VH-VL binders against q9nrl2r1430to1533. Designs and how they scored, part 220

Target 1, 104 residues: q9nrl2r1430to1533
Amino acid sequence: GGVHELSAFEQLVVELVRHDDSWPFLKLVSKIQVPDYYDIIKKPIALNIIREKVNKCEYKLASEFIDDIELMFSNCFEYNPRNTSEAKAGTRLQAFFHIQAQKL
Below, E stands for the ipSAE of ESMFold2; O stands for the ipSAE of OpenDDE; V2 stands for 0.75 times the mean of E and O plus 0.25 times the DockQ between their complexes.

## First folded at step 17 (VH-VL)

Design V6 (framework fv_iluzanebart; at its last look DockQ between E and O 0.59; V2 from the best seeds 0.67)
Fold by ESMFold2, look of step 17:
Structure V6 (fold): chain C 104 residues (1-104), chain A 124 residues (1-124), chain B 107 residues (1-107)
Amino acid sequence: as target 1 above (104 residues)
Amino acid sequence: EVQLVQSGAEVKKPGESLKISCKGSGYTFDDHWIGWVRQMPGKGLEWMGMIYPGDSDTWYSPSFQGQVTISADKSISTAYLQWSSLKASDTAMYFCARQTFDFESGYDLYFDYWGQGTLVTVSS
Amino acid sequence: EIVMTQSPATLSVSPGERATLSCRASQSVSSYLAWFQQKPGQAPRLLIYDASTRATGIPARFSGSGSGTEFTLTISSLQPEDFAVYYCQQYDNWPYTFGQGTKVDIK
């Protein structure tokens, strides 16, 4: 997209990071603290990586940006049982994302 | 332009406290680990620890655990290295460095930008 | 803690010649290895990450190879600006650790 789409992606990522439920998604999961994570999750991603890709204009289409955000949530739900704090945070943040994404 | 600017050289006595700083600019400060590296005179490089300013997650190398405090104030894009009581053996150059990743590899966490260094001299 | 051992300690090389620097890890670090250059009075400069990927702006004469426990930095045609100390560093496991350095001197 254009300059205005990239600005909208930036604003959306900022809102996601500011959200109280962003804590599981700010940075990549540590393989030292969670040794089996990368045995299960093959396409890891986090908000810091997504924001860097926005800042460097790596997304050519809005769908690519949305796909990375949805991948982030999908990874969370794949690794974490639904009753964990991580999965509950993911559910709430994903709902917030869907509302904010209507503005794209 | 990514830039890390460290505070100026320090001359201190044993037992004094000290806090040195590393200010990041030209990037999203909150999103990158900042590490601290010691280089004693004429010696190699040693990782001391690192902090993720976005959530203050902090990791220390075992040799430095309890010896220094690493902190950050993301509102002013600044990381800190602090001693409560300096020793003569703390005389060294101290570098801060930003950790990043390559988009093609996804999550390679390596240090790509370095501050200019802060010389700390501790002598009686 | 993973110990990184570099050899030789000092390498004397004529300008235009090939320099080969070795780095050995005490345990496998896969390909999570970086090479840094440090000139007197300066901060380290990233040359190579992921064992073999050149960092932005690094000349093609620098190449890295290896995986697991054995790694090599090669400077294919040494230039005057290449005389420095070179460090390898693993980032597979915390704490991250550097090798002791290899000083590359003009012969």
Scores: ipSAE 0.553, ipTM 0.871, lowest interface PAE 1.8, mean pLDDT 91
Fold by OpenDDE, look of step 17:
Parts: structure tokens; sequence; C-alpha cells
Structure V6 (fold): chain C 104 residues (1-104), chain A 124 residues (1-124), chain B 107 residues (1-107)
């Protein structure tokens, strides 16, 4: 089976993904749908990438994991104006993350 | 081990509906695009479309838009390709495939794993 | 859509000889180009991605080169198991598109 004990990072990513406001962050922005995105955002990242890094044990420190999550939010706020649905979702999800991150 | 296992061969008549499946295992199903490729008898490969199971975002090739429906049930790590009304011209082999992504650049990349294919035969 | 054109349609080669397959894109696809091998009754098998990187488990005799609009797959010394149809595919723009394929058969 697939029964195993999740690490704190794994569990937090699961919780982020399941959150109602995770939709802007589940995967990378499409350059086809948003042609100028990668002209502005130079370090793109998303939850699927972060989860993969967790699965590969690439995070040796909690700070590294947190940095990637914060980068994800930073990118969202850099590209999306404050009144967009993406930015609003990001604000709520980031608040949730900050609470959950205390468990790390 | 990453695997994509597709449903068995189908023999149908024109006008019938059909839904074939592709089940992924050995990886996080929600985090990778699943594509569908058609190969008519003795012909080449054609991209039909793809779906991101994590949010059900779905892209169709223009020639297949409105002709088929691509869906996914992430609870059972399964993607679907379906027709509401089959035509004889739908006779073909259908493959599903997983798309990978790059950790650093963040682009959707190549399709690295493929299902074994599902043969669909439509005849009167 | 980006049109991928492969040449030749059929390539007859003797075992042990070098095989060179061409793939042309109607517009630049950068290095987002993959090569697949397909044998009868089987799914396509990824050989090369990003134009020049061999996939895991692919023998060293397979190599890819090129960028932009011109790409080449080379089999340095054809083995009996290499007789098959080869497809190039761009993944730079949607819809993703395949070439029409090159059949490599025995001379």
Amino acid sequence: as target 1 above (104 residues)
Amino acid sequence: EVQLVQSGAEVKKPGESLKISCKGSGYTFDDHWIGWVRQMPGKGLEWMGMIYPGDSDTWYSPSFQGQVTISADKSISTAYLQWSSLKASDTAMYFCARQTFDFESGYDLYFDYWGQGTLVTVSS
Amino acid sequence: EIVMTQSPATLSVSPGERATLSCRASQSVSSYLAWFQQKPGQAPRLLIYDASTRATGIPARFSGSGSGTEFTLTISSLQPEDFAVYYCQQYDNWPYTFGQGTKVDIK
C-alpha cells in the first residue's frame, strides 16, 4: 500500500492544496494564457513543484521550505493587482499558511 | 514506479457513447497533466487534449474541441476520454500520457510516461 | 498550430550503419522538442527530450541535436531492435504537435 507517515512538510502541502484558495497556486502559470507572466516573474513556483521537492527530500531546513512558499505568494502579489481574485485568494491562503507554519 | 494503465479494447457501433480510462500510479496524480493522443490505423500521432487533475483545467486541440470530453477523477487517480456519439472515423488507438515539469524553470515539459493504449473500433 | 515535418518518410538502413532523421518546425520551438520511438502494437517510447537530452534508459547510440526550427535524431549504429517509426514532437506551443513520422526499416 500507500500508507506511510507524512512529514510535517508533506502534511502542510496537503493542507495548502486542499484549501479553497489554493487554485491560483496548484500549478505554474501558463505562458500561453499569460504571455507576460515570465517577463515579470523570474522565479516561478507552485504547489506541485514544492510538493515534488518535498517528496524528493530537497528541503533540509524548514526555512528553505518556508522560503519557497513565501516566494510563491510573493510572485502572486507582484504580478496580480490587489483587487484581483488571485491576490485575494493568495492573501487568505498565506494567512492560513502562517498559522500552520508554526507547527514546523 | 510510474505507471499509466488504460481500460481495455472497445468495440462499438456508430451513435453509441463511450468512456475510456487511464489510471495513474507511482506518483502524485494531481500534480501532472495527463494528455490523450489519437492514432488512427496506420497513421501518425495526434494530440487531442490534456487535463490537470488537480484543478480539472482542460485544454483541447482545435480539431478535437467539441468532439470529445476529457475529464478526471483525482480521488481514484483516473483520467477519462469520452464520446457522446461515436463515428466510424473514431476507430483508432488512444494513448494517455503524463507530462513532467522542471523544478527550477517551472515549465510544463515533455510527456515521459505513456499508457499501453486503448483500441476503439467503431463499425456498423 | 506549429507544423512539424519529418524527412525522409522512409529510411532504409543496414544494421550497423548510421541513421539520420530530420525534423523541421514551421516556427521556432526553441529546444522544446522530443523524439519518440514506436514499434507496432506498442505505445510511443520517449527517446530524447529538450532536443538533445536522452531519456532514462535510452542507449548512447541515440542522440538529438538542433534548436529553433531544425532538429536531427541520429542513431550512430543501427541495431536490430531500432527498426521502428520515429516521431518528433514540439511542446513549446499548444496544441502540441507531432511530425508525421519516419519509418526506419532494414535495407
Scores: ipSAE 0.848, ipTM 0.937, lowest interface PAE 0.5, mean pLDDT 95
ESMFold2 (binder alone), look of step 17: mean pLDDT 90; pTM 0.920

Design V7 (framework fv_iluzanebart; at its last look DockQ between E and O 0.67; V2 from the best seeds 0.00; counts 0 for: pae E 2.2 > 2)
Fold by OpenDDE, look of step 17:
Structure V7 (fold): chain C 104 residues (1-104), chain A 124 residues (1-124), chain B 107 residues (1-107)
Amino acid sequence: as target 1 above (104 residues)
Amino acid sequence: EVQLVQSGAEVKKPGESLKISCKGSGYTFDDHWIGWVRQMPGKGLEWMGMIYPGDSDTYYSPSFQGQVTISADKSISTAYLQWSSLKASDTAMYFCARQTFDFESGYYGYFDYWGQGTLVTVSS
Amino acid sequence: EIVMTQSPATLSVSPGERATLSCRASQSVSSYLAWFQQKPGQAPRLLIYDASTRATGIPARFSGSGSGTEFTLTISSLQPEDFAVYYCQQYDNWPYTFGQGTKVDIK
């Protein structure tokens, strides 16, 4: 296969995925496990989808990329109470993201 | 180019264990569900289960729950289907397949790429 | 589980003729319905997804229609290479399920 230099977006997604607190965000929430999730969350998104959009060059502006990441966190905090492990993980991961996003 | 390549045909006896593999390439293996489908000789297709390699989250069809184990090693982009003790009735072709997702709507979709299949023959 | 029922079990068609295959779901699967073609010794090949979208590389003579519980695969003019078994499959609800298949053979 070919070797490609990672863009800033690609690199940041890799770092988010590798983070210990990424587990709630790696993929879309399962309807099987959370039957009411999609009744509440109308714009579902996850890191695998964001990575795909990066790979397809869907983000023309850094703000668009940031908006999707923030939406991902917003969805988590909208559905999950503050004392849940998901919300706590989201809080830590979002803080990490905000630091890394300054490089964009 | 997206490809799923499965391990070769197996000839086994009842009671033996078996683990077959499905290796993905040409895409981000961690980000797509991999499903397993059974096809007994001369019969139709049956979903067995699926796994998300990124976190090893796994779902089984009720008919296959407890009958097989689905796993993945994302470090080598490989999914597995295994039996602890084969039965003659496990004789079948087994396919792996990749599931898509709609990156606009945020929903999982159809299974677009399939392995070539692994024939498992179990007889005494 | 959602039961998928295909009809007819076997469809005998002459080359050049129109073939119409039906697939019914025991409950609504919206448009999360795929059609596959399978020939002996081969893996299933995706023909249609999302009920009516033709997969890449699939000839225009293949078309899918329907939503909810009733779906149809149409082959407008059957070619020699089209004689095979066709399966519908819903991916709206786990466990995902296939129809029992329709065999299209030569009349």
Scores: ipSAE 0.833, ipTM 0.934, lowest interface PAE 0.6, mean pLDDT 95
Fold by ESMFold2, look of step 17:
Structure V7 (fold): chain C 104 residues (1-104), chain A 124 residues (1-124), chain B 107 residues (1-107)
Amino acid sequence: as target 1 above (104 residues)
Amino acid sequence: EVQLVQSGAEVKKPGESLKISCKGSGYTFDDHWIGWVRQMPGKGLEWMGMIYPGDSDTYYSPSFQGQVTISADKSISTAYLQWSSLKASDTAMYFCARQTFDFESGYYGYFDYWGQGTLVTVSS
Amino acid sequence: EIVMTQSPATLSVSPGERATLSCRASQSVSSYLAWFQQKPGQAPRLLIYDASTRATGIPARFSGSGSGTEFTLTISSLQPEDFAVYYCQQYDNWPYTFGQGTKVDIK
């Protein structure tokens, strides 16, 4: 819960953003492009929001950080059928996340 | 400290091109929408459009679509508003502003930091 | 587009008095409404967001209320620095839109 934990969260978010499969997760889904998204997904979240929460020290526990990342993936799989580019990217990025999260 | 610093005032003739800038600092520039607001002399505020610098995703207000170009260069933390051919009716004050997040809802937040404005005067 | 209508266009009040500014949306914007103050030659200054939450550093005399389509900005005990133009702005749906403004003049 100190400075080292916040640095680890920051480093992990940077790695997630740099990953080739981060594109569905960089920012909140657009209401313009996806009008029904917010009718289905009630707890939206994205990497930019998670990074700001890290920067503002809003995560008190590593589990809270992990929960937001997993929520991000869960939202993707809930909204997108498994054969979509979004869901495939989510699967690959989530696998990468699980490996990196073991370092926390 | 979050800051948005805009380029200086411009005096132009109709038909000339112009690109004005908005440089962000004190935050993760890539992660926040930057919007542009026009204020014509003696008039109110009107949103022109916004860009997400992280991936250059861009939205325009319908009345400004095709009238201006909004862009960003995230490597230098700078957003731009650009005209290919200015008109006298483009004479106005132009502000940039940064959007924040509504963490509780996960929805787009309000615009919490504003640049100082760039006065553009277009006259023959 | 969501049309934001402010009233009155001009509000004349004496220092120390109360000002009440109205903003109506053409359709529900939930609580995604902000209020801005603008003085001549200056950028807009955020006062209220989420319909009723004061931005950091904004004096308690500024309060916002409402949800859906009807919103109010109240300034209790006006100070000399409060004479300005006030704008409401919805940020529920793009394009984001401002009201036309209410000018608060010294009476």
Scores: ipSAE 0.528, ipTM 0.867, lowest interface PAE 2.2, mean pLDDT 91
ESMFold2 (binder alone), look of step 17: mean pLDDT 91; pTM 0.921

Design V8 (framework fv_iluzanebart; at its last look DockQ between E and O 0.65; V2 from the best seeds 0.00; counts 0 for: pae E 2.3 > 2)
Fold by OpenDDE, look of step 17:
Structure V8 (fold): chain C 104 residues (1-104), chain A 124 residues (1-124), chain B 107 residues (1-107)
Amino acid sequence: as target 1 above (104 residues)
Amino acid sequence: EVQLVQSGAEVKKPGESLKISCKGSGYTFDDHWIGWVRQMPGKGLEWMGMIYPGDSDTWYSPSFQGQVTISADKSISTAYLQWSSLKASDTAMYFCARQTFDFESGYYGYFDYWGQGTLVTVSS
Amino acid sequence: EIVMTQSPATLSVSPGERATLSCRASQSVSSYLAWFQQKPGQAPRLLIYDASTRATGIPARFSGSGSGTEFTLTISSLQPEDFAVYYCQQYDNWPYTFGQGTKVDIK
């Protein structure tokens, strides 16, 4: 089977993905849908990329994992005005993350 | 090992509905776009569309918009391609394929793994 | 959509000889260009991605070059198993598009 013990990083990513406010972060922003996104955001990242990095054991320190998650939120707040649905979702998800990150 | 396994060959009549499947395994199904490609007999390859199973975001090529429906059930790591009413001209081989993504550039990448194909034959 | 044009339509080559296939894009696709090999009754097999990077397990005799609108697939010494149809495909802009293919057959 596919039964294995998840690391703390894996488990946290699963929880983030399952969160109702994860929709802006599930995948990379499409340059087709948002033509100017990559003119503004220079270090794009999303939960699918972070999960892949976790699966490849690229995070040696919790701080590295946290930095990528924070970058993800930072990008959202940099590109999206405060009153957008994306920014509001990001605010709630980040708060959730900060609580869960205490377990790392 | 990453694999895409498609449903078996179909023999149908015009006007019938059809839904074929592509099941992914060996990777996180939700995190990669799955595309569908048509190849009519003796012809080249045509992108039909693609879906992101994680949120069901779906893109269609203009030529296939409104002609087919692409969907996914992430609970069973399966993507679907379906027709409400088949035409003889839908006779073709259909492939599914997984798209990669780049960690740094922010661009979606090439399609690295392909299903074995599903032959659909539509005739009176 | 971006139109991909391959040439020649058919390339007849003797075993051991060099094969050069061309792919042109109607507009720049940067380096987001892949090459596929397809044999009858089989799925396309990825040969080259990002214009010049060989996919895992692909023999060294296959190489890709180019950027922007002009791309080339080279088979340095054609082997019997290399006779097939080859497609280029851009993944820079949606809808993604294939070339019409080049058939490499035995001379």
Scores: ipSAE 0.864, ipTM 0.941, lowest interface PAE 0.5, mean pLDDT 95
Fold by ESMFold2, look of step 17:
Structure V8 (fold): chain C 104 residues (1-104), chain A 124 residues (1-124), chain B 107 residues (1-107)
Amino acid sequence: as target 1 above (104 residues)
Amino acid sequence: EVQLVQSGAEVKKPGESLKISCKGSGYTFDDHWIGWVRQMPGKGLEWMGMIYPGDSDTWYSPSFQGQVTISADKSISTAYLQWSSLKASDTAMYFCARQTFDFESGYYGYFDYWGQGTLVTVSS
Amino acid sequence: EIVMTQSPATLSVSPGERATLSCRASQSVSSYLAWFQQKPGQAPRLLIYDASTRATGIPARFSGSGSGTEFTLTISSLQPEDFAVYYCQQYDNWPYTFGQGTKVDIK
């Protein structure tokens, strides 16, 4: 909703991208490097795509923005076993997100 | 508006080094792959490689692996193509291009914005 | 590497005529196929993406069709500004590859 929410979404995405644990989420997983990823994950998403949607004002509600961020983490946990570096990074970044999202 | 502005034409001799640039504006530079395309005189287009400026992930076409260096400085929204030692066969037009996201396919899409080109001439 | 083959190499056509350009991939690229126009001394310009979707600002006389391995660009009524070289490009898999181009010349 409105200009203040869009600026807040942008600020939150910037904070997520700057976080040390953002590395699995910066861009879409490569089909070449991980051939089976898109057989398992049907709604792929990453921070670069979320930022582009913010820049294009595609989120009408804060819940839509939050849903995309949570989808990003859900995809990570669905594809990656809990003991992997990717899943551990996802757990830490998701915790950070929940703290920062209180500012929305 | 989205723009890619490349550095100016270069006239060089074999053995010299060169670094040409591509500056992006009007979008979040870090979030889009930037690719480099060669066009030799009178010839078609060839992908050389691409870089994701946000994390410097870099991919080269096999023909160009080890022949050039692709890099980016996200603090100034600029991608680079570099030769350590130019050859006469490097004479060509070089374009940069930005990759977009295709929301319908859910993956990276086509290259929608192109720089104006940098003519590199290598001759004795 | 996916080889993209365009035909014909050159089309000689008059203004107002239909031009039909073909592009064939050595393996399926699904619909991840773009068409570009390039005029002398200029950068390539995106015309069509996803095989059939016109890019923003591209006139309706340009249309694309096909999927898998065979693709077509059609210019329904050539205008003077349409005389150029046209390239297809697949973006299904790395390395991305272009066809060799089709030059559309005035007859």
Scores: ipSAE 0.493, ipTM 0.865, lowest interface PAE 2.3, mean pLDDT 91
ESMFold2 (binder alone), look of step 17: mean pLDDT 91; pTM 0.925

Design V9 (framework fv_iluzanebart; at its last look DockQ between E and O 0.57; V2 from the best seeds 0.00; counts 0 for: pae E 2.3 > 2)
Fold by ESMFold2, look of step 17:
Structure V9 (fold): chain C 104 residues (1-104), chain A 124 residues (1-124), chain B 107 residues (1-107)
Amino acid sequence: as target 1 above (104 residues)
Amino acid sequence: EVQLVQSGAEVKKPGESLKISCKGSGYTFDDHWIGWVRQMPGKGLEWMGMIYPGDSDTYYSPSFQGQVTISADKSISTAYLQWSSLKASDTAMYFCARQTFDFESGYYSYFDYWGQGTLVTVSS
Amino acid sequence: EIVMTQSPATLSVSPGERATLSCRASQSVSSYLAWFQQKPGQAPRLLIYDASTRATGIPARFSGSGSGTEFTLTISSLQPEDFAVYYCQQYDNWPYTFGQGTKVDIK
């Protein structure tokens, strides 16, 4: 990649964080509030971790970045029934992501 | 370079209010938990609580629940520790610390960046 | 709350000698254990995380070991700047808790 790809990843993460439907994804799910989450979800990830990986140049390929974002949504849909506010937010944010990812 | 800079030492009387600050720089402030640690004179370290500035999610250790207020203003990258009515027993050094991420071992995290401390002295 | 117990409370060691500090958790914390050094008037400094991983810039004379409930910090050849108080801290579950500290003094 190089600096062009890193700027694109950063811009996309910023757009995801700013989106109204980002609220379930800003940080890792709380063990206190959701005690069984980590019994079900074995590869947890969130936007704050993805942004730090971008900032530290941990992604070498766009596919690696996309895979982490898609894992984030997949975890949401695995844990949450489709009618929950979390799953609905995930559906809308994922749709937004797919539009933005066409630019990569 | 990650830095946490705390407000200066305070000398107060019992019953007064106080708000001390911790300003973060060199990283995305919103994305990391900030915790507060008390060290009473001649004693060890105690976690008081922590806040996630990105959404203001806040947890307190049981001994400090209802005794202090932890808050943050992400627009100025600053976390706060606040008392509505100080007691002499609040005399201590107070540190803030930022959570980091361990990319190698997964997503469990530890606090490795610390402020310089704020000495609060409460006496008549 | 997970109680962290350090021993000894004070350790008297001559410069150039080995210091061995112990930390015990009241329940397993897996490897989510950090060691901190604190000198008078200063903030704690992270030495070791994940029980055995040396933090950036920490000299090789500091090493950590253990898992579960029993942990050890070893300073292989004490230097004058190493006389301080050392704390272990678990970060497996909130509230995170410190041990009471081990003071390493000149013998």
Scores: ipSAE 0.472, ipTM 0.850, lowest interface PAE 2.3, mean pLDDT 90
Fold by OpenDDE, look of step 17:
Structure V9 (fold): chain C 104 residues (1-104), chain A 124 residues (1-124), chain B 107 residues (1-107)
Amino acid sequence: as target 1 above (104 residues)
Amino acid sequence: EVQLVQSGAEVKKPGESLKISCKGSGYTFDDHWIGWVRQMPGKGLEWMGMIYPGDSDTYYSPSFQGQVTISADKSISTAYLQWSSLKASDTAMYFCARQTFDFESGYYSYFDYWGQGTLVTVSS
Amino acid sequence: EIVMTQSPATLSVSPGERATLSCRASQSVSSYLAWFQQKPGQAPRLLIYDASTRATGIPARFSGSGSGTEFTLTISSLQPEDFAVYYCQQYDNWPYTFGQGTKVDIK
């Protein structure tokens, strides 16, 4: 079967994805919906990319994993004004992440 | 091993409904767009639309908007293409395909894995 | 939508000879261009992505070049198993679009 022990990174990504406030972060922003996004954000990233990097064992240090997650939030706050649903969701999800990251 | 396995051939009459499937395995199904491509007999390939199973975000090609419905059930790693009322002109081979993405550029990239295709025949 | 135009429609080539297929985009697609091979009754097989990168398992005789609006697929020495229809496809802008295909048959 598909039973295996998840790493701490894998488990945390699963928890982030399952969170109610993960919807802005599940995938890369569509330039169809947001034409100017990639003119502003130069290092785009999302949970699907981070999960793939985890699966490929690209994170050798917890700090590298954390940096990518923080970049994801930073991009959100850079592009989205504070009063947007995306920014509000990001704020809550980031708080959740900071708590969970203590386990790393 | 990444695989996309599609449902079997269909023989239908005009006016009937139909739902065909594409099941992914060997990767995280939620994290990649799944596209549908039509190929009418003896003709070329046409993008119909694509869906992101993780949140069911969906895009249709203008030519297929309102003509079909693309959906997904991520609990069973399956994407669907369906018609409410088939026409003879819907007779074709239908392929599903997985889209990859570029980690560095942040863009969605090429379609790297394809289903084997589902033949749909609609005739009176 | 971006219109992809392939030429020629049919290319007759003898085994061992060089085959050159063209694909033109109605507007720039940067390097977001893929080439597929399709044989009767089979799914398209990815040959080249990002205009010039061979997919895994693809023989070295297949090569892709170009950027922007002009692209070329080259088969340096045609093998018997290479007779098929070839499609180019842009994935720069939705809706994604294919060329109409080039049929490579035996001369």
Scores: ipSAE 0.856, ipTM 0.939, lowest interface PAE 0.5, mean pLDDT 96
ESMFold2 (binder alone), look of step 17: mean pLDDT 91; pTM 0.925

Design X0 (framework fv_nezutatug)
Fold by ESMFold2-Fast, scan of step 17:
Structure X0 (fold): chain C 104 residues (1-104), chain A 123 residues (1-123), chain B 107 residues (1-107)
Amino acid sequence: as target 1 above (104 residues)
Amino acid sequence: QVQLQESGPGLVKPSQTLSLTCTVSGYSISSGSYWHWIRQHPGKGLEWIGSIYHSGDTDYNPSLKSLVTISADTSKNQFSLKLSSVTAADTAVYYCARTDYEWGSHRYGMDVWGQGTTVTVSS
Amino acid sequence: DIQMTQSPSSVSASVGDRVTITCKASQSIRTYVAWYQQKPGKAPEPLIYKASSLESGVPSRFSGSGSGTDFTLTISSLQPEDFATYYCQQYYDTPYTFGQGTKLEIK
């Protein structure tokens, strides 16, 4: 993508990282802390990986960026029961993302 | 050693608010755990009332949601239950309990329980 | 809500017997099941978490198994102190729900 698209993706990722509910999503889930995570989740992703892809201009379309963010939330809801602090943070952060993504 | 102790009035009048407190020792309630209230009616099984998470988020049993409030006081290392508009059907032993939790670890059930406090709702 | 159904409601057994208690969830809960032992006048004590993991300090004669909807608690060689009521509990989703209990009684 172009300079304008890259700037928009960077701004949105920074806003997600700074959000109070970003804590489950900042980096890849630890296999030591959560040994069964990678048995269940086949396409792991986190905000630090998405940020790196944005910085390397790996997203050619806004839809590709949105798909990676949605995969991150989908993984959260697949692994974590709905009542967990992780799932609740994911629900609120996803709602925030949907509002911000309207600007893309 | 983590210990939980329930406290509150043993007798509450119908239509009033039941207030119970759980005092936690040997562990900080702000450290990665879920804190629960469970009750057991005389001769019956266990009913989950609700929980508060280390983050401050709460969940309530839908059958009680309009009547129940759970809150935490980190300065006193306590969490509390308020159940409004009580009736004789709220007569039970009330337990507080912990689910040990660290980020990403959902493996534990309720691993520490208080001894329970008996509440009778009667005029 | 996820319903947990235990079977049997009561069982009579003798010291040394193998006892099995079953618990069925109304939908798949993976392995998010705990088992508790309750003696009269006492709070429940945790035995098993995550379907098959033994709580610290619990005797090895207790074991749990199952995944999805069907779960079992087994006591391989019943001891006098094991006569109690046993409860399963799902913690896959709220509201957390318990089975109705299984009373283990002396024959």
Scores: ipSAE 0.012, ipTM 0.671, lowest interface PAE 8.1, mean pLDDT 88

